# Designs tried in a protein design chat: miniprotein binders against Flagellar motor switch protein FliM (fliM). Part 12

Target 1, 374 residues: Flagellar motor switch protein FliM (fliM), of Caulobacter vibrioides (b8gxb5)
Amino acid sequence: MADELDDQAAMAQWASENPPGGGEGVNEFGDFSGGMGGWDDGGGDGASERILNQDEIDSLLGFDLSGDGSDDRTGIRAIINSALVSYERLPMLEIVFDRLVRLMTTSLRNFTSDNVEVSLDNISSIRFGDYLNSIPLPAILAVFRAEELDNYGLLTVDSNLIYSIVDVLLGGRRGTAAMRIEGRPYTTIERVLVQRMIEVVLHDLKSAFEPLHPVSFSLDRLETNPRFAAIARPANAAILVKLRIDMEDRGGRIELLLPYATLEPIRKMLLQQFMGEKFGRDNIWEGHLATELWTTQMEVRAVLDEQQVPLSRVLNMQVGDTLMLNATPDSLVELRAGAIPLTRGRMGRRNHSIAVRAEAPLTPAAKKAVQKLK
Below, E stands for the ipSAE of ESMFold2; O stands for the ipSAE of OpenDDE; V2 stands for 0.75 times the mean of E and O plus 0.25 times the DockQ between their complexes.

## First folded at step 6 (miniprotein)

Design E1x (from E1 with Q42Y S49L A56V K63E; at its last look DockQ between E and O 0.09; V2 from the best seeds 0.00; counts 0 for: pae E 5.5 > 1.5, placed apart)
Fold by ESMFold2, look of step 6:
Structure E1x (fold): chain B 374 residues (1-374), chain A 96 residues (1-96)
Amino acid sequence: as target 1 above (374 residues)
Amino acid sequence: SDEELEEIKQRVSELRDKIEQLKERLEEARKGDPEELRKLEYEIYELLLEAWKLFVELLKAEEGNPEELDKLIEEALRLEQEIRKLLDEVEKMRSG
């Protein structure tokens, strides 16, 4: 209960503080690149509109009102709740990026043939214009498209990482000393090497999203001037993900920026995912516990049958109606982990519980998924 | 060495053959089973990784004819672009 209320409060706060495309009005700027418009926030997700009063918030957090200093504690609780809500409003996104870090560690080790560790520094919210002004130059900015989300994102590679990647791949040959000179243009080969690394990261990002929603990320262009990377209006809010890439005696940073408009369809699905699966249990759910589950446990589903049914038939369904399945008690059921079919098995009874005995080897898709996790 | 350069040329030719085979499979998969499209996407991505390894080997090669190496590097870049186009096409087919 309390975990669901915190999630709903985080969603409501996020929507109210960072409406898609600005809720109060859109200034027409004539030939504005991208033609950015906002979503109508009045038509948004009605299931996320719950608002908690102060007494409910205090009860959920287990705080007792002190007779002494109640105003100070109320103000401190509001600051804590605001910060906590900000951190918890994207719990499934944190899971996605924890997975991304592990995938990138494996992929970049393969890419460089060297010891690489990737870690997540933080996930935060920032205005797009503030981010562009904050980027230390020189850097490479990759504009990429999230195809299924029909919108863009930005991936920034700092100069230290650029130097490190070129040096590791080429062994300190031509270009290493010249690359350390400020302001020089990158050679064609150096740009190709960095572009390839970026594409590896985008592929890992696709894989990180697969359990939640299939999203393909394609590289649109590379820029070195932030002014040409205007994928959102300066006042628009975005998620900023900071990643650290560590090598033995070198390394650098990759930053991933996703405007909230790009993430809007994913946020709705993230909320439904928690409610429908009862993932959080009765205790307050924490991101570090979710990370441990990703490393040791996997949800497996036994699918008896799947059918396509007209929506009108589903909406008119009443309790007591019968849906005929193309299956018998002796039919094999498909075991899945997310969208990946694992194997097929036979239903049976063990004591008083229904069980499925695997009767086929792992599918090629399952074997590929296991290799990606290692 | 000249032996290493000839092996690299053979690998470039083999890469081109694999690209053409994947193009034919992609056209046949246009009517295809979603599982076949997933398998094809995986094979295209593996081919992209193979092209990456070849490209790095060409950059490390230092004994061949410099003009011939430059031509091979340009061809490897062209082949990588073809593979990326195939990957984009299969991803569009899975979405549409």
Scores: ipSAE 0.142, ipTM 0.631, lowest interface PAE 5.5, mean pLDDT 68
Fold by ESMFold2-Fast, scan of step 8:
Structure E1x (fold): chain B 374 residues (1-374), chain A 96 residues (1-96)
Amino acid sequence: as target 1 above (374 residues)
Amino acid sequence: SDEELEEIKQRVSELRDKIEQLKERLEEARKGDPEELRKLEYEIYELLLEAWKLFVELLKAEEGNPEELDKLIEEALRLEQEIRKLLDEVEKMRSG
């Protein structure tokens, strides 16, 4: 019992020193508005009246906007609010979440130092209250803020994933269940570990949104009771994104909930069909991915020659003895990362440094290894 | 083990040095190239992940002097807080 109180005090201290909000960084590639050839209905200050307001929602649902009377308007609005769960599709958001999955796979592998695969199960619409009532308990719910959108979202981590993360990080054995006991409250340490994972996911979400619109997602609070995770009215419609996290022999689910109210400021951008100039063809997103890959460091060895020699020759080696290498100055050297051959190249010089210039493409083994690093 | 604790202490020292290097680069970049600020944001975030991994390793360390481990945990949390402040600063610099 004393240990529990000490843990709670330590967490209160940590939370005080590390308050939620802001910390995911700023838009990496600057203003998306400048060259927006694919963004239809791009607005000046005067265009805001028509940015995915009630009139556009009415149009999407097939209602006659010009025939809406005061009493009819109240009735129609109730019907529209009911129907929003099924009818609003956001094509660009699907592209954003595809990128999120790729980023999360890399980030969670780094976070756990273990093999992790992330996949998108589905994207659907749900009423906020219906979602809260559907959450399998126990779970950890993360209320987060979308700073530039001035609103909130919710991220839910299921019990299986919580136990998997805790066990992997604290030295659980592969092929063994992380936790066997269910139904107890999560400990302070378990919540801290899950909180750090959530912060990684929120940073990836920011990166996934980067080509479309810069949004910083910051953790506001963790809840274990859905009652305290109310960020919207029960009747409000929200987008629910279900992500599956597979760790060979364990894993679980992360669910991301974004109320339509949270996405409303960028809804016109999300409704746009594919923005090729922003998401493909050697553009900002491709440059961003290349930069992320180039900041990843690995130990690379340049191997000139490998020989098997008798131990007696090595032990009797004297100053002045010659070891012949099966190589010439023109020989190709093998570049390796650990036991994996990456490519072959020619030795040379750049300034006063020895350099290797690659003369062969990456080996199939290297390509497979790079896919696993990603 | 004593060897384990010495390796952890070395990693704490390395994190401290990297934080100071990033602080210096951030000050130099304040009027600078937006591309350098973007690169700094990535490097700061990577350092945050390194600090997190160190924190987890400290929580797993059952062997050694408990008082020394507690001090290292406190130091790791302090360094993580500094990295988060650097991340916030670079974010604000990029937003204008």
Scores: ipSAE 0.013, ipTM 0.473, lowest interface PAE 8.1, mean pLDDT 69
Fold by OpenDDE base, look of step 6:
Structure E1x (fold): chain B 374 residues (1-374), chain A 96 residues (1-96)
Amino acid sequence: as target 1 above (374 residues)
Amino acid sequence: SDEELEEIKQRVSELRDKIEQLKERLEEARKGDPEELRKLEYEIYELLLEAWKLFVELLKAEEGNPEELDKLIEEALRLEQEIRKLLDEVEKMRSG
C-alpha cells in the first residue's frame, strides 16, 4: 500500500520531470507490417489454454532443429529466422520496459545520490546460448526468479557499470577502484553494492510489470561465469533488453534476459495491442506520449498537513488513534504530484466526493517541471 | 581517529545486541500477536536504517587502518544481512 502509492507517485513525478527525450534511436527495423493472415481457427473443441513449454515456443519460433526436412517449413523458417531478429513487437513489453527505465532513473538517483540517466538501447530476440557467449567479461550475472511465473530471468551488469556504481557509492575518493586486473574476483564490498543495485532494479521491474500482471522478482544468485548462469537451454529463445545507465562521466550497461518460456503465462496480455486507459502505445511515442503524458493519470495527492513525527509514532499507530493535524477545515490543502507541489486549494465537497478547489496557479517548480517537458 | 574507530565498534556491538533481542522477541511473537509483529517490523526497519547508515559511514571513511576498516565494513554488512533476514521472517509471519 504505502510502497505502491510511492511507486505511483514516483512514476507520476518522473513522468512530470523526465519527458521521453526524443532519442533518435533510428530503429532501422523497417515497418514489416506483414499482415499475418488470419489463421482460420478451425473450430476444434475445448483446447485447454495450455501454457506452452519452452520447446513448444522454440518450435513455434523455428528454433527447434529437430523438425524433419519438409520443404514448405523452410520458407516459414527462413522468414522466421530473418524475422526472428524481428522481435514480434510485444507492444506491452515495450511499455513495461519504458516504465522500467522511468522507475530505474528515479530509484538509481536515490540509490547513488547522483544524477543518473537510464535509457533503453534495444529490445531484441536472441538464443540463450548465443547471449551467454556474447557477454563481455568481467560481468556480474544475476539469476532472478519471477515468482508468479514460476521461471527465471537473467540480469547482466557490465564491468563499467560495476566500477561506476562502486566509485559513486564510495564517494570517488577511494581511487582504489584499482583498474581491476582482468580476472580478479569481485571484492565482498563490490559484490554487495552491485547486489543492492540489482535488488533496486528487480523492485522497479516488479513495479513496471504491475499494471500488466503482478510479478515479483527475487534474486536467486550472483554469478561471474556465464556458464553457471544457465537458466535455459542454449537453443531457447529469449527477449534481450539492453539498458544504458549514465552517471555524468561514468556509467555502463544492464542487460535483462527473459526466456520466452518465462513470459508465456502472460503472453496473451503482452500481445494486447491496447490495454485500455492505463498504457499508451509505443510507436506513436512522440505524438501519443505527448498526448498520453498529457493524459497520464498522475496521482495528485491532496496533502492536508505534514507532520515530522518519529517513525516509531507512525508504526505504533493503532486503529482508533487520533492524529493531531495542524490543519483546520479552512486550511489550504497542498496538491502534490509525488514530491512536487502543484498548487494549493480549499477542501470541499462536490456531490458525494471530497474535492479540492485550486486557489493558486501552478507553483514555479511545477511550471518548470512541465516546461522541461517541452 | 582511534576514538572514532572505537565509537564505530561500539555502534556495531550495540547493533548486534539489538539484533539478538529482536530475534528473541520474534520467536516469542510466533505465538501470533499481529500487533507485536507490527512493532517488531518497525524496530527491524529502524535497525536496518542504522546498520545501513553505519555501513555507508564506514565506506566513506577516509582515515584509518584499511584492514580494520574492511573488517568493520564486512561486519556492518553482515549485520545488515541478518537484519534483512529478520524482516523476511516478519513478512512471512504476517502472510501466513
Scores: ipSAE 0.033, ipTM 0.415, lowest interface PAE 4.9, mean pLDDT 70
ESMFold2 (binder alone), look of step 6: mean pLDDT 79; pTM 0.745

Design E1y (from E1 with S49D A56L K63E I73F E74L Q81Y D88Y; at its last look DockQ between E and O 0.02; V2 from the best seeds 0.00; counts 0 for: pae E 17.1 > 1.5, pTM E .761 < .8, placed apart)
Fold by OpenDDE base, look of step 6:
Structure E1y (fold): chain B 374 residues (1-374), chain A 96 residues (1-96)
Amino acid sequence: as target 1 above (374 residues)
Amino acid sequence: SDEELEEIKQRVSELRDKIEQLKERLEEARKGDPEELRKLEQEIYELLDEAWKLFLELLKAEEGNPEELDKLFLEALRLEYEIRKLLYEVEKMRSG
């Protein structure tokens, strides 16, 4: 995985280091919607290896400078982009952010003296530049430092939440929608109240990470323009955590952005699939995770026999062909989840269905391997 | 280019040295010379503009080693933050 990212980075670097020579030929790449015309069996004249021109290479690589920014979805660049945006499932992050939601629910109730519900809407991977361009304005962007990770994160507070927090803290009654005057700069009082809320959230974030790794989060600055909240290069991948805060008739959203580079020092810990004993004390989460694990449908295959046969024999199989198996009715059937052998059993019949009776419990290796598929 | 990368590394090193010099001078200026404080504030703003230029160059850099560019970008971001802290200390000394 690290090596595959290095190989993709090396391919991108090799493409940048070998700029092709400036041949002028503007060939209009026509619409590739043309049907696969028949392989006409025409004679063996030497197919001149058509050397791709530069524009053809750049188009294949998705480096075509002339295309409007919509074409980033084609070619090798789209594959690289999709691979970079592939959320490396960090199972421990979901646990950290669920802990954060519980902490924030309590802390924000105390902070507002109102009934607050905090929910996790989504965890996703996003490019840092795409995130900055996607932020609905007006917003407050808090740049914060993760001290022990020696890197930054971003916390975005939406305009709904800003007005809701200011209204609650200033003693606004339910139903007085503070008239959103779009385009006014936030007042000093609004900034101070939102800053205090952000400090509460950053404290809860510290407490959420504490069972995994001690990380202190310090507020660096508040920005209202996304351009001044740049903490990473536009191409850099980040984890985006979307939180919702509801206060009955009021509320809004907090978004937490953590660049992958910020999490890199603890990545090995985040990749741990086993909650250490420290996270396991939260009976509610054990119950919810257990419920989700019990509801998870997994395909289990009963493998009767495996034979190595030439591909040509498989391709030449017809309806009515007889496959001879080396299995008898008394042979042990292997139960598999994907490629993982679970146990062995005997094949039998229960009512109108074929059934397999397990003869042995799951091996410790199978238990560990199935836990890795989660 | 490797030459441009070395020039950027040199600019980062020079900014670090200037920040440490300004920190020392700021600790001396706590003794209450308002004219030295004004001079320091101007030097801090000039340094902030240099750091911001470097940050913008690194932000726009499309060519080069991505790991080294990311490292330099983070270093420039840290320098900008340290300079902003100096500015905040100067403002605090004026308000006091």
Scores: ipSAE 0.043, ipTM 0.497, lowest interface PAE 2.4, mean pLDDT 71
Fold by ESMFold2-Fast, scan of step 8:
Structure E1y (fold): chain B 374 residues (1-374), chain A 96 residues (1-96)
Amino acid sequence: as target 1 above (374 residues)
Amino acid sequence: SDEELEEIKQRVSELRDKIEQLKERLEEARKGDPEELRKLEQEIYELLDEAWKLFLELLKAEEGNPEELDKLFLEALRLEYEIRKLLYEVEKMRSG
């Protein structure tokens, strides 16, 4: 009990020392002024009882009520405070998990030799004890160690994914039907196959963290009873990452749980306001850079012909003189941005303006120039 | 078939030989060559994938003597665990 109180005090201190960076004009992480993560915001599901509307909730989560009837809001605030387990937004961690999903999709396709799609359902905060009580059994729980962080995490594989992996890898041979008997403990073969998959996922997690901080994730043990997977006090807060694995007509879920205590050594790195230089082309940063490039304006010139002419001819040119161009009425014009050729097109008319209709794709030089900006 | 079974036995023997070679190289690399440790880690990962492919082929096998296949399956599983132990040792040495 004394250790639990110390852990709760440490968590409260951790939360108070980690102010969110979102108020500094951030748009790279798809942040919302309402303070919800937006990862799973489908805009559909409302509260079943008509006590609070969205405007009232938004007022309590970030908007100033400007000093009218503070007593009117006391009851609503109490309800929100009693129900809410706050999620401390860690911008770099969201980038890490986006990278993890991409890496896992490739690795699991190779592991199964089958079509696999990995997706991120949500990232949330939960009390550790509440999480253990919520796990649908049977399941396999993997206790893993984050070596450089000197602490543990938990990875949960649901029964649907376990049987999907067994079915895919064994191809329906060696009595796979017997492996689905309810109430039977998982066999050694089933555990070995699931363990190998977990080790693939943990290696991908290491790769996902590499640009931020090198962390080796090693499997400590597999458990089937949540009681033996206790890596934190029941009241301690943890980050819960829910991943969905789809394999045609089969699949299931993987859940990754990281106690805030496990992330404390890299807290400062997770809070950094960093542009995409270290993560390069990851989905979040790639989308931001693409948006900025899309609004960039450049001067484009339509060139019909280029010729070398003696200086004396230029200096003696008079109004009415004819310069013969090495082009026909059917010749395509070259569209250029500075010295870079972009494409070729046909001169024509659109309404009241002269227009050029592109008749060729972007040149390799233009594609290379755009790619260099990424 | 007898021919497929002999191919599997040969692959098991080759994995065993490669494991012994990696063990010897790991003992030498333990003296502190970081570049050799990285190369060993990569080769151990590749060997682990070879052992995994063999393990899956044995699980899918329909032809041959069931007792003989079961013995080869257990041997492949044993070799997989030996390679995995080598990987953990290299990772531990690299991490410090």
Scores: ipSAE 0.000, ipTM 0.285, lowest interface PAE 14.7, mean pLDDT 66
Fold by ESMFold2, look of step 6:
Structure E1y (fold): chain B 374 residues (1-374), chain A 96 residues (1-96)
Amino acid sequence: as target 1 above (374 residues)
Amino acid sequence: SDEELEEIKQRVSELRDKIEQLKERLEEARKGDPEELRKLEQEIYELLDEAWKLFLELLKAEEGNPEELDKLFLEALRLEYEIRKLLYEVEKMRSG
């Protein structure tokens, strides 16, 4: 409608002349006017590319790529490096997002004056291009800056949440099981209300990061076409955080995407598992740390025999030499974690593989090591 | 000033009353003649202009009780939203 476009232009002019903060530029409504470009929705929902683990990456690098074009090798290394970063666990980031969820529950309850509950569905790694192709439309995509990190992030609001927020703030109706979505363009009022919600979320994100590093998150622009929200190269890895917003029988989802490149300046802080004073002595990080220790994989060795041999024999060892062991096929095998003996077991066969069945309780040394962790 | 705030409250209340009157006329005009629907649509456009001017005045207001101004701002947004829904319904009926 012509009136709708004129209203949007007038609002953009006013916002440009009277910015709420020191010239943020994120209040420019022209961004939505430019977001109505052609929508090429030809992107399929292909299976997600499996994230390579460290062993697979080492195997690829060890094959010594025979196609030694510098451009080809550079591209392959960038893809491998992005996948390697995607396999990196960032334990402190999980704690930050648990804090974010609690902050958002309080702030969105205040913002809407409604019963709102925010929950964390998952944190995962994804290639940026795969994420942009996966976004169900229509949606609002907020590009934001992490000012101290000098890089960008993306916050996606699905259509169900957009209309739920608008209905709660403007209509006051609650308990409507479903709202029919007709795919019409969002009005200027709807966009203003969603932008204010987004700014609340970005403020909570700032507060969630404060114990680790002060980071200001400012809204850069709003987009409705994912092609205009390209803040990273398609192959770059990013952290994807899926948040659920429940408002009785309605609500929706907010998704927060942070490229690993954006988080790189604070990567060391995010890798720490012991941030006790910053999160307090009774915070959830202590429970998370304990759970991580119990689920950590550790290298276990099955020791058949150990012998003292002269150093000269070790230094003179040749391929093809025979070393006799003081063990038989029926000998008990000692299971060890590093130097700590865990238990003893009997060697056997399972599914055409060799297996060791533990036949003794944990050793006193193993029990003492575990006791020190409490 | 308190005088400006009370004038704005009065304008918001008058706008709300006009919206309710248009809702009643829309229900009566559902199967009415095309001239009545055109007249109703024109009045909805005029009301939309009034609501937008009020909204702009609230955006520029910096004085007064901040909580009271926020409530009026949200109410003005709600009223404009209702007017746009009425316009959508009239346009749909004329196109149907």
Scores: ipSAE 0.000, ipTM 0.171, lowest interface PAE 17.1, mean pLDDT 66
ESMFold2 (binder alone), look of step 6: mean pLDDT 79; pTM 0.751

## First folded at step 8 (miniprotein)

Design p1 (from E1y with K53E K60E Y88K)
Fold by ESMFold2-Fast, scan of step 8:
Structure p1 (fold): chain B 374 residues (1-374), chain A 96 residues (1-96)
Amino acid sequence: as target 1 above (374 residues)
Amino acid sequence: SDEELEEIKQRVSELRDKIEQLKERLEEARKGDPEELRKLEQEIYELLDEAWELFLELLEAEEGNPEELDKLFLEALRLEYEIRKLLKEVEKMRSG
């Protein structure tokens, strides 16, 4: 909100309680910017239903670029996939980046021959265009390729880190050392030194992913203009990893951006809570449904895709709420957002449409997610 | 080329040896001879220029063994940083 407050402390508290993954776009907590507060599942024949607009649907086209499972409803699938593949649903990703931090600390100490400490500030979800617009300039952007995933990622090095690296490696060589000057272009020497550091980081990223899936990360190009670093559509969701590099009273930040499309081929592996376990195995009914949804994604979602359903409405589902659908199956269904089971309900009809009536309260995980939105 | 790479390796080795010699002379110069410190400062600047020439030559090297070139480039950067630290030490000794 541009308006800081409507003179209410509760509103200020709500704004400060945004989820850790609460960038723009669809996340584990739903469409925070668009669908939060005052959600009404309808209950009447009126215009109480909420839908995504055509531009939002179009912006998410092409999110699922992996596998031979092409869908007639690609736009709707992309929206649902971006919401379900939030960082909170990918617990293995947190483990990967914790390992990356430890590897980078060792590698950067060796690279600089100086004291370096790397820390993880945050893992969040953000729309790609919002990220590009947020980058403080000047900066160096590295477009890299995840070879086995057949897609791209972005690594951003801020000006403070660039000048810290140049200074530590060149030691302020009588007027050749980098100075922190905003708005000037980086020299060839500065770009080459930062490129060598980026190559070290990309090697560590490969090592960090090794226990999960072998992925080689190779530098494609360096850019200083964010417009030339476009690897996804502006509205496509991506995972943003913010790393702090501290170097004896200097340093800066490295940010890793991975579009959900890039992670799609290893989505099943990222969903595992611990190595060797399947999501939901602790609950036999939920485990079976979860694995079935991920392995037969096309068929299960085709039933739900009969009507446009924003995930924010699903996340605010409560016992007694109804959701209108177009299909007529006569069975119990589980409603999920990401790795969080929301509720179970019975299929029914309302004015020739299919509906799901919630018959169970929200799970503890879903209630925790909803409370963060209040 | 392989011949170019071997020449670069030789120059890196020579820079490393000269840095070690300057370190030894700096320890001896701790006796506080102003003229010796001035001579060391000049020789350190000359070595810094040699390291910079090597660095620029490595930046222009396009062909050869990429892994070996990258190792040599990083080594050249580390050596220049070490030479710069020697310069700072001489500056401290001269000002103090």
Scores: ipSAE 0.000, ipTM 0.120, lowest interface PAE 19.3, mean pLDDT 63

Design p2 (from E1y with K53E L59F K60E Y88K)
Fold by ESMFold2-Fast, scan of step 8:
Structure p2 (fold): chain B 374 residues (1-374), chain A 96 residues (1-96)
Amino acid sequence: as target 1 above (374 residues)
Amino acid sequence: SDEELEEIKQRVSELRDKIEQLKERLEEARKGDPEELRKLEQEIYELLDEAWELFLELFEAEEGNPEELDKLFLEALRLEYEIRKLLKEVEKMRSG
């Protein structure tokens, strides 16, 4: 009897903490506080599926945004590496990889002598061990060195792309369904052709990084077993870049993996340029503003003369009366946008239209008005 | 454990020292002693096997300070690269 009352009380408590609704709660809105509504009885899995509260998130982000945290992995850095990592912290890599995609499209068209289009599917963060376990086999994995960074990266070429490259380069002779069956070992010629393609991609990666920092990417070795391609410990965080290669009715995927440790020597540069981009580089914002201003219309008024006259003089004006302006045909007119004087210019004619030729630079008031629009 | 971590550090240090010894012997062998080149090639293969075993232990290691293990793993990976570089150099000397 007591057990039945406890069960009813438990059900009532659950219902009060989880009000009826169409939504699934935490997943629909995201729960970073440990939740409003829900049982806390995670047992053995609770340790691996912890939800960070706001104080923990704020503390973690505060330390991550400090310029001093990049090399310390014992305390705060180890916590950062074990937590969910967001690609949003390195948007300069998006610019680099967009450049890589454009370079690869050109290079692979030249390499294959065929129509090739490269696309960036996504950039995400992943733990190295999780990535290694997720690789669809068979595949070719390329371990490469970032020489000036004194660290490694990993490039994965899927089976579909391997056979697409082999088929195209050998003139379609190997493009049979039977030869593309997974589990067949790659031949020496297949590996050599894929290696040549990987070397082209690594050269393009160097070119893509050049505006940010000169880095030479050199192929170390090819592997077909993910276990032999390890370049980081399983818990280490890495950036995963998924590229799609389309070749008419064929193609496949290349995945680029860079451990955060590999990018650590240039992290301050990546963060400073990210902050500069976020707050607007004058040159980039000037270019954007100039383009938008060229399509913006405003009313510009040419003022020949301004006089204050008594109302009685205006009211007594008759058809045929002459109003004398304090201006000659050679006088400069003032160009205004509303109340703002822009410049002064000389009246003239071009073709069948009246024109004003600017004889003075833009006024300080106009310059200040344009600066406020930036 | 800290004891295992110290053993791993010692093995990394020993690999580094062996690599430097092999580099010095390789420079002397650049003058084209075929017998010395053959001996160096065999010793480089043996060192590569030692480096690979250490690399696997570091990859599978769950005990110890994660930061220290990460540093040792990267160091072992760099040392393996240096050994393969020496092997490639010996191959070039033998082929040409």
Scores: ipSAE 0.133, ipTM 0.636, lowest interface PAE 6.2, mean pLDDT 69

